# VHH binders against q89az9: the designs that were tried, part 14

Target 1, 320 residues: q89az9
Amino acid sequence: MNLNGEQKSAVLLALVGIDKAIEILKELSIQEIENIAKCMSYMDVISSITADLVLSEFCNEVRINKDQNISFINNNFIISLLKKVLGEHHAVLLLDKFKNQKNISDNIKKLNLINPEKIVSLIKGEHPQIIATILIYLNRNHAANILSYFEDNLSLDIIRRIANFSSLKKLGQEEFVKIIDNLINKYQNSMLNQQGIVTAVELLKLIKRDQETKILTKMFSSDKVLAKRIKTKMLEFSDIINLDDVYIRRLIKVFPLYELSEIMKVEKEEFKKKFYKNMSLENTNLIKNYCSKKIFISNDLIQKKRNNLLNSVKKILYNS

## First folded at step 4 (VHH)

Design p17 (framework vhh_7pa5_2)
Fold by ESMFold2-Fast, scan of step 4:
Structure p17 (fold): chain B 320 residues (1-320), chain A 123 residues (1-123)
Amino acid sequence: as target 1 above (320 residues)
Amino acid sequence: QVQLVESGGGMVQPGGSLRLSCAASGFTFSDYDMSWVRRAPGKGPEWVSTISWNSGSISYADSVKGRFTISRDNAKNTLYLQMNSLKPEDTALYYCAKDSYDAFEILSQLDYWGQGTQVTVSS
């Protein structure tokens, strides 16, 4: 079943309960309310099935996390659901429509929807005490993923601060909310500024290949920075197999062998063969040895490693 | 009252070096962790580096790692920042700050810091 954004929004509104749904709807335009109401009116059979599936997942999460704070479990579940159903950008936009009373919990729900890599870019310039405070209020899994992006000395400093943390007084909580609001505003402005690049990429992917090549080549001559931004955004993980062998060899020289081994453990044979033909027999044997071991790697960690590889490819192709 | 006086800024070409100093008074310097923070024109404050009271723990922002070195002399109540391989992006007013495990105290200091010392990297 392919649900569109309006149908996904209608399902989420139904799941948050009547009272909360009414509050949400009051913040929307008449046109948006009509669109959602129309979707809801046509979802009688589907909404029952979809709601049962989501409620079953919710009950399973509650069962798995017995003795946990219910509000904490609800936040984790809702955030996971929002990302799965709406995707990252739509989920953040939905929450941002609730502008009336912002408290620390509401602002942190928005941060939990943002990819760890983007949050790191957003907070890396903040004082370690501010970073520590942010991580304390985020979901534990999300905070752990964010922490893993910092170097060892900074991570040690942050953990030490977390261990010594005392609760914020009301005045301190109000100032902290201002920081979170500023971070969310910076993220939203970044998304709006990148919307043009996203649209350009989508259009370029839909036109004929020869026309795309001509446009990009001419753009490199007149605006090298814009051309690099567009080409970087166009590259997907699935494109790596189609790269010339010279780039694969360059990638192997700069990308950590252990991290590549972790990726290889879950990739198809076609992908592995592309890399093996471009590396030494010694390194090929090391990777094959790692792949033969029964080591569990989470889906989240694999996606992180895949993103690291893709970023290294982008660096090789568009920064040299 | 806590008083921090930054010095050592100036104009340098890309690839150049500068050494910043911060003279501290009004508190027991050797009991507190210290930080360097900078503010570029038109941008908010950016944390640069932190050093613990005994120099046993040091951390840097990714943007300066490998190029800047923070140090302190507890006998002289002075904090230092050695800046090497300077880039145009390092152009900013640099402030030293008394560190704290209280987020509100850190935020309050950011609003009311001293004059700072100007670093300009231009060709």
Scores: ipSAE 0.262, ipTM 0.753, lowest interface PAE 4.3, mean pLDDT 76

Design p18 (framework vhh_7pa5_2)
Fold by ESMFold2-Fast, scan of step 4:
Structure p18 (fold): chain B 320 residues (1-320), chain A 123 residues (1-123)
Amino acid sequence: as target 1 above (320 residues)
Amino acid sequence: QVQLVESGGGMVQPGGSLRLSCAASGFTFSDYYMSWVRRAPGKGPEWVSTISGSGGSTSYADSVKGRFTISRDNAKNTLYLQMNSLKPEDTALYYCAKDSYDAFEILSQLDYWGQGTQVTVSS
């Protein structure tokens, strides 16, 4: 019911039929035809109420199927209409342009849903011009978050390219669609690979401990990388207390003291003792002072902090 | 007419070093950012490094940071890539590219990418 002029024109053209639509479109500029055709390509169904309102505003006496939902706007109607108005060659070029724009838009929506850290890992090997082009098409806040992960000199180069960007021509759009498709496919394949690791971990946790140990030992001999990935994924927060003191000392050097203090406030004495044994008296006293305060932290925030600590442990064990 | 000619590739053992050169002609070299891009067997192109026209700003791919150094000599119209601590993963055909704000020109490799020089790192 709240249609703009181009949408109302699209409705009227669909309702009057192809022969009359051709006569009307021949009086319009190419840009106006393009805008109307684009609107038509995205309108699947017209309600009888909407059609009646548009007809009333136009002040015509054309009789149509106004007592039912009208579905005249489909790909074949648009193709036929454009071919008759513009000729087959120009119609094909215009339709290809719409297809490329829609493919870019759909893929960009998917990228906007992907975590910035994951996008960085996918695009860090791309040429800075390609990175700049991707960021231009993403939501501004999402793009800003992604940009923040790059070092100063690369960020400067990317911003320079964004500032000098002009629109992509047809050939550039086609190549850009391929790049975005490849990024989405890499992300989906990464998720499938992680799903496989998760399944393997779940199965290993369900079998007898002796069998689990035998399998992991053989795996370390044949595929050390896979064995390390599986063992890292099997690591739980409760396992931290059983780590060698060397790893605890390294963890303390890289993990924020304040965040550790928040975790320590709710953990058992055995866990606290393990960390205190491996840290300076100064840092131990800072944590004890925090724990003595009657500051209550939500269970959700505690779980998030615990996950942050566990991820730091995984990084130390995996990358060290 | 823009022309880029890469040289300096070869075969080296892991941990070795190579220095690549790119001789540029047909444009005002000092006005343009220049890049190195590589293509490993069976893989797509991977950006390696970029340097500003003056040489005052450089950027590198994470895979080569701390090992590779990009530089240029504007008096000789030559771009360089010093590669240290080479790994088998660095095996690729290395291209010199005149930088562009057009993504298609970067992707197509038609006018701005050089002919390439082969680097093979094997034990």
Scores: ipSAE 0.186, ipTM 0.671, lowest interface PAE 5.1, mean pLDDT 77

Design p19 (framework vhh_7pa5_2)
Fold by ESMFold2-Fast, scan of step 4:
Structure p19 (fold): chain B 320 residues (1-320), chain A 123 residues (1-123)
Amino acid sequence: as target 1 above (320 residues)
Amino acid sequence: QVQLVESGGGMVQPGGSLRLSCAASGFTFSDYEMSWVRRAPGKGPEWVSTISSSGSTISYADSVKGRFTISRDNAKNTLYLQMNSLKPEDTALYYCAKDSYDAFEILSQLDYWGQGTQVTVSS
């Protein structure tokens, strides 16, 4: 049995099944496909013995390297094995395809774990065809959630592109890997920056107030953006009363009046006066009327409403 | 071969307006969807707007929606971008692109972009 690399490739492709064989063949040149097809056409019958011999040779190479205690993180093992079984040319092409498929698959799995809102912020500047391609490879529920963040006309465009999608060719796969890698890197950098701010805030809260004040005032002089981000993250509900009136007026325009009235029912007069000073007489009277009613609000609900107000303040200071 | 020549850029103050043009040749312009894409200094390419072959279906990036208007004249093989209420963050080189359902063809265009047309919004 003197099978050459092309004949061994034909036998292995027959063993992996038609669907997977087609995927592998798509990555080969027309000439290479013709050579393999020619070999297949002349191999009228693949006996169980011939199939077993090819598979046994493949498995023996795997078993031998396992027994030699070779570092199991070594691409050379797989390369040597495939070169001996398939021949150098076919082994290189198969490994190249496997590497590209693995990179795409691993990065797609990472994207499936990232919050839809965060993915939208990373991809909204991409061409609609690139967005469509990303969504095709994501979990359907995840892709649907991401799509829901786009405006109607853009969503229509993306769906039309998805409907017209067939598959990525090898060159397209290589470029797509670069895009996905860039997106993952942007996400990791965003997470690192967020964790860094959180760590800085935690440390600043634990040091002496005098030292904290010196650090923050000097930071305001050298890096105002960073100083604002840290101060925003350090903001507590008790700090709201000390905000400039301009921020209180901005807050009143965006925060629901009913929810504010619930908070006002339990807050001290100084807090109430700060807000009343910055709102219309009509709105002030509506809140006072609500506060006069004998309605019980649980401490849990009040705390939730307070957190909602604090989050609105943080958005005004962070996103303004 | 596909040839796309952008024009109409310049310097304007915030709140100003500019109209960009893209002259297309080397393909049947009326058969293809067309896009505007921009690249700000030190940043990657950002998609701006797409228009269907007939002009009936249009989409915009959130950052320009309500301020920019894409249009086309198939008789003149020309794509337009009317830019109103310009902001400093709109400062970029603007490129037109022939659309494709192949992601690689889009990426190849973005890698080989010509000179584009420079839009600078500064006070």
Scores: ipSAE 0.276, ipTM 0.770, lowest interface PAE 4.1, mean pLDDT 78

Design p20 (framework vhh_7pa5_2)
Fold by ESMFold2-Fast, scan of step 4:
Structure p20 (fold): chain B 320 residues (1-320), chain A 123 residues (1-123)
Amino acid sequence: as target 1 above (320 residues)
Amino acid sequence: QVQLVESGGGMVQPGGSLRLSCAASGFTFSDYAMSWVRRAPGKGPEWVSDISWNSGSISYADSVKGRFTISRDNAKNTLYLQMNSLKPEDTALYYCAKDSYDAFEILSQLDYWGQGTQVTVSS
């Protein structure tokens, strides 16, 4: 890839060696030194090919031997350079700032890839100023989507905090890195726990039914939360017919009649009878009328509708 | 000069209740969100609860949600924390804090808050 001017300057300084680089940097402002050092700290080890390309642009200006090992840009080089130019104390402060900014940037990129609804579940319990700070660092579209999940009074408080934000100082950056790292770890642990539940469900489906029933019954008495999570993952469309009539009646009140009609067109008579038993004669006749029509529905659409019904069942059974 | 004076702490048995007060002066109280923060011996500061300038938005840390109630009286420049169902884990020095738009300052700079009020939950 092509390097920008600051990246080319960083490469060039590395190529001339530390002693000559120090001489050059002493002629620059502190801000210019910070910009170059920041660029260096974010760059990976440069290849000899990339170094040669940069060197070719400044041939005769940079006096290095191409037959020698090229100095790679790394933290040890940057640390030594900054300590000699800025002094130990200032160099340590600047390097800590760059490390924190890089960590924030990397973790923010990860958060931008996470579904807004999931981020809301992770941050809704945080202090409003922390929520505001997270939204400032996220992509604007992503932040707007997250904000839309909050009620008006909280949104007002958050926007007010965003409007009054100036910048994070060193201490604030250090604590923010810890908070963002904790959020990423909570998300990753949640995914690992979901993988663990998926594995448990797969194992339970492979063992004998009497053994499965014994394990689940014991789990319901000792860890009801885990038992509900496993049961929610185990629930399949074929299980709907075995639900008590009370749950079928509740489902019929919340699930769209037309969508149910589409599902009924392809289902077995036993499934249809379970639902008809629990609905009005008027609604039963509407569904039967639809099922008698010569209407083609794709397998993909039917599977989507079936998943919608199954999700409604899961909400009725396990989100109470 | 901002001044915050906490009061209402004391010793209480587990399951008991206490009401903390914070008298504010030196700034326009009704313009700022306010927080309660606590610090147990040997631990870092822990945010407890937040209330917006008009009481329209209230937040609680998970550890106290359902047990503590934050409120404010803007006419009296006073912040309150009603603590119910107290646990030994609630033992800490409690501080009120003016919102600085820097949550990390609220969490980390105890020297800029009032003297705090001690809550001890013990038999």
Scores: ipSAE 0.206, ipTM 0.697, lowest interface PAE 5.2, mean pLDDT 78

Design p21 (framework vhh_7pa5_2)
Fold by ESMFold2-Fast, scan of step 4:
Structure p21 (fold): chain B 320 residues (1-320), chain A 123 residues (1-123)
Amino acid sequence: as target 1 above (320 residues)
Amino acid sequence: QVQLVESGGGMVQPGGSLRLSCAASGFTFSDYAMSWVRRAPGKGPEWVSTISWNSGSIYYADSVKGRFTISRDNAKNTLYLQMNSLKPEDTALYYCAKDSYDAFEILSQLDYWGQGTQVTVSS
C-alpha cells in the first residue's frame, strides 16, 4: 500500500495514542491539523503490516502500538482528539466540513462509473459554472469525455471557468453536496424507469406469442409512446434477418454503405443474403469487394457498428 | 447589494416573440458576464444564455440556439433576451444572473431574487 505523507502522519498519530497525538497536533498549523483529520476521516482499516512499514520508514521517539489493525471511521478517536486540541465548537465545524467532503468524494466515485452520455443528459440544463465545478471533481479522462459532448462555444466557457476556479467556500460545498446528491437520485430514478421497461419486455417474451401481440396492439391504440418504448427495447440484432424486405430496402437507403460493409464482413451468410437480395448489383459488388479484403476490425468497433444498424432499424420501425 | 429586475414577460402564442430586459444595479455591470436562467413549473433551473462583459463571447443552451439572442447595453446597465419562434416548452419564469465562478452564488441568486419575469407560450 503506497501511502502519502498525510496518510502516514495519520497512521503514526493513531499509533502513538491520544495523549502524544495531542502534543504533536498542538505544534502543527490549523491547516495541517485539518489535512490530517480529513485523512483519518476517509480511512477505514489499516493492517498491522502497513502500520509496521510506516513505523520502519519513520523512526519516532514516541510510544507506538503496532500490534493491532487501525480503524479511523469506526472510532471515537478523531472526535476526542479534535475536541481536546481545537475545542468543542471548532471541532464540530471541522467534522461537518469533512462529512461534506466525504459525501462529495463518495458521490463523485459514483458519477465516475456512470456513462458520459448519461451524465451529459443529467447536467446539460445546469449553469456552466455548475457543469465546470462537476468536471473539476471528476477523473480527468471522464471529464474530458463529458466535455466532448458539448458545443464548442459552451466548451470554451466551461474551460474558462475551470481555469478561473478557486476552492469552494463552506456554503458552496454544502450546496454542491445537494447538487451531486440530486444528480445521483435522478440517475437512480432513471434506472428504475429503465428497469420497469426491462421487466415488461422480459414478461412479454415469456408469455404466448398471440397474447403478446394482443397486448401490444391494444397498447398502441391506448398508449402509443409506451408501446414504442417496449417494442424498441424488445428488438435485438438477431431480429433484423426476420424483417420484411420492405424494411430492409428502407434501411439500405438510409444506412451508410461503408458501415454496412464493415458489419457484413463478420456476419453469417444468411444475413448477407437477406441484404443482397434487396440491394442493387452495384452495391452488392462493392460490399463483396470489401469483404474479400484482409482488413481487421476490432470486436468493439464491430459491436458499435451493429448497434448503429440496430438503432437505424428502430428509427424506421418506430419513427425514433 | 446586487439588485436585478427582470421585465418583458407575458403570454404569447407558439411562434411568437418576446423581448426580456434586466435592469442591474449595485455592482459595476460592465465588468461582469451576465446570464439568463429559467425555471419551468415542476423543474429545476435551466441555464439559457451567457454574454461576456464586452459582448465578445456569447453562449446558448442547445434548446434555444438559433431562436434566442442575448445582448447588453453597458451604458444603461441593462441585459436583454430576444426570444423568437417561441414554443410551449419555453414557458417558464426567466431570471437574469450576475455571472460567478462560485456555484453557490449562481444557485442561491434565484431564491434570493424571488421574482423573475413569467413567459407563457400557449395557444
Scores: ipSAE 0.011, ipTM 0.508, lowest interface PAE 9.2, mean pLDDT 76

Design p22 (framework vhh_7pa5_2)
Fold by ESMFold2-Fast, scan of step 4:
Structure p22 (fold): chain B 320 residues (1-320), chain A 123 residues (1-123)
Amino acid sequence: as target 1 above (320 residues)
Amino acid sequence: QVQLVESGGGMVQPGGSLRLSCAASGFTFSDYAMSWVRRAPGKGPEWVSTISWNSGSIRYADSVKGRFTISRDNAKNTLYLQMNSLKPEDTALYYCAKDSYDAFEILSQLDYWGQGTQVTVSS
């Protein structure tokens, strides 16, 4: 990882100490000082190798610590430096700006890790300018995938906003940080709620079956919604064959025929018969024709298709 | 030179209705998306609704969806907000804003183009 000139300058200023750094910065323009201060605000740790390389370009008067991953840049150093060079009021304004930019960057990294479909569900109710701003800060491929979920008129509006975007004003940065924090918190709460249900299911599977049944029966009497969520989550692929024909018929109407055909190619006759008796003769013949073809389907792909079918079943049962 | 003049606010009981208007001047109204933003006492600005330049895209905050309707008349340079089934929580000063493509310019207290119109919902 090679440092640019601004990053090398930030490292050097941290290493020479505050008094010498102030003397150097007084010779620079305000814009140059802002660029260096921004780099310093993002750099928490400096490797000894990087520090040595920067120092080798200048004088031997700087003291070197032998610790690994030396942290020379801290808020007190940056505050003292900017206050003495720019004055207290201007220094406070710059620090607020950089703090907001760092918070935005950290949260954007988290959003880049979240599935596009989930981000769409979180942001679809937001103002189009907020959506556009989020997409500007995300990785281009990730942003493009998210954009593809929106209708043509909204996509046009968002692209126009992106094309005309310049920068966030200070107050806008503060509000954007709050909005992104709220989105991350909403996502984490959703994950915690799912983890809670998963934990409950795993614990119920580990206790004796008679105790599990008693707990679920009492739960249906006191909290039917929670009981339904837990029972649905406990459903396994092997349970599908035991479902009432009514649910199989509902599943067939909503699940893609081609994807079902792929699953049928590897399933046992008992499973196939359960579905065939609940579908039209035409659709049955289409599936049988697919199953007779020598088409290679990987085990990983089959497992994904099976999970898709199981998830569709869970959705139907939850909404019933 | 941009001027936005909001009107139509007032006092209503819960469940009542109001129609807000915004008269725009100083820019080509038909080229810009427009938004309604509100600010309750002691709270920051909250986005309410937005409408694209040609009314092809309309969006609402979840808190008002199904109750409020945004519309515009490009020939009259006027933006409207029809507010139905009003709740005490809707009590706020309502502003119309020119959509500037600047992130949160329309959400900033310093970027309002008018004095706003007061809506009070109380029993």
Scores: ipSAE 0.046, ipTM 0.579, lowest interface PAE 6.9, mean pLDDT 76

Design p23 (framework vhh_7pa5_2)
Fold by ESMFold2-Fast, scan of step 4:
Structure p23 (fold): chain B 320 residues (1-320), chain A 123 residues (1-123)
Amino acid sequence: as target 1 above (320 residues)
Amino acid sequence: QVQLVESGGGMVQPGGSLRLSCAASGFTFSDYAMSWVRRAPGKGPEWVSGISWNSGSIGYADSVKGRFTISRDNAKNTLYLQMNSLKPEDTALYYCAKDSYDAFEILSQLDYWGQGTQVTVSS
């Protein structure tokens, strides 16, 4: 792990012990002390390997002992150190400032990793001022991508708020941390639910068909919503022929006839008959006419069209 | 000092309409943009609509676009929300809020809102 100068200074101060660290810090400016303390607050634990590397670099220059481990640099050490150097009142104010800044920074790093489209779904209900504040703290490219999902009037309002932004004060930082934490929790809960369902589907596909059917039947009686979500994830193209005629008729009304014609060209007669039974004679004749033409369609294009049809089925069955 | 009193809520069937009002006092109403925010049981606050001081800029959440209309009467210090084609999902406590370019002023209102006006959409 590569450490910057402030991080290396933090490790060295922890290494020399609190009493000697206090003596060193008294020689520094308030700004320098704040910078080092901030680094310390962001560094919860230092591995013995990292500590030894920092110590080795220092010892090559000043020739001190390499026997120390710094695995217990923690918040209590920083608190004690700041109280001794700055006094109780000033130390408490600085610690509150660092805690809020660390919480905002950590959550912003998490938000920068989330897909812009997903962030839009999470924040679309927030006041435009809150949206503007979030975008100010995000990576510029990420914020620009998120902004592009909003309509012109809202985007204009958000940009005006960004232009008029003032820094968050203590109480505003505390409330903002709550908002960001709630967004992160909503995202994590969504991801956990998707992972759980994927795992359940994979396990159900690996067990005997008889046991799978028995489990799903019991699940429909006890948790219909969960059963529907699992069934949606398990739905395959081969299942379309077994759908009730009502759903086939709905599918035909929303799925492009030409795209359906392309699929029908390569499907078995049983599949074709299921659809023909549920459509007009005119549309049936149009599809049959297309199927009689000597038109070559690649396997890749057919698989894409089949996936489009399957996705339309999933929307009809399970999108409320 | 700043006081916002919401009214006009009630019970209505799906597809019905309600008109909410917010009486403002303790500040110069005509100098501030105003918003409507709602909170459903067990959920966080959701921004519904906003209107600038002069009604020149208006915004809506996607969930209510085409169904709700925000308006204001600066002479009466009153904010309105006309709600049409109401859905069960619109069931919530509705609050009005003074808008601001200060995030703290917005966040402090969202945390400490009072009673609001209850809208219940059920058959």
Scores: ipSAE 0.098, ipTM 0.629, lowest interface PAE 6.9, mean pLDDT 78

Design p24 (framework vhh_7pa5_2)
Fold by ESMFold2-Fast, scan of step 4:
Structure p24 (fold): chain B 320 residues (1-320), chain A 123 residues (1-123)
Amino acid sequence: as target 1 above (320 residues)
Amino acid sequence: QVQLVESGGGMVQPGGSLRLSCAASGFTFSDYAMSWVRRAPGKGPEWVSAISGSGGSTYYADSVKGRFTISRDNAKNTLYLQMNSLKPEDTALYYCAKDSYDAFEILSQLDYWGQGTQVTVSS
């Protein structure tokens, strides 16, 4: 919520009606008209309560029916207003600019929700100017996190381009919309593929074990990558105790001993014995000493540690 | 007037190599980054590679990374693209473009490009 001055001006102009809005806008600069029109084109349906609050700040003598919502993305209103004030040619150009900027804004909101590391993998192969432009439109903290993944030379080039940025021309905006749409589609397709793996795993868990084994065995012969992805998703913490001792020994070499000690404090004796068989006497004694201490570890912290161990197992079995 | 003349294209078999050249005139070549852009049949323009004015920094599209090498000779006002391990999907008209910090204008307007040089990878 909490409208800024430009958004409040847009609400007020919409409420006074087209004829009066035209009279007001004729007194403003072209830049001011563009800013207000941009706000109008980007605003969704405004509640009668919000409209009433805006009016009460500027004119408390006007009473608004609180039973109705007001739409500020009424293209006909905006088009009529801009054509009357700016003339048809300028109105068309401005509306095209707003359409592209709204599409950019919507897609940027989606990108702000995506993990920085995933965005890097999507944009690392793009021209530095495209990367710079994306970062300009993203949340500053999000953009900074993304920038931190790039090498020094590329980061320098990107910052120089950001410093020299003024605005996108119409054709540049059109191409940027296409590039951002393609990035969002690549991400969504990646998520759909991930959802497909999850669905496959769920189905495999529901069929008979004999069929599951036959399907996975044939899959390893025709598509090892897919078979590994499915197996990785099927692996649970309870499966660790059933791993071959060679994998337990590899896990012990790469997983922090202190973190393992925390997990061992709450695990069953069978789990502990599996690990103790595969580690040095010195390390076994260190873990046993830690387990003998009266230290309470929260369930949330234990689950985090267990997930860390499981992720280490997945890396060992599948190398990613 | 900026003038860019591409050359070096031709027909090659998959796995082959080609070296493209771009002769630039009408501006101070060393002051500008340069890019290679291609247009495949039935597709829009695709940025391929870029090089800084000094030649100290190079960038590549994921589709060509590890296979193509961009370079420049500022004394000769010439840009190069060494293309190795060519694939059928590299078939396109290749354009040299002056990078003025606006890749979107380059991708959107043919006026920034020369006639281009055709690369065909078949058989």
Scores: ipSAE 0.073, ipTM 0.603, lowest interface PAE 6.7, mean pLDDT 77

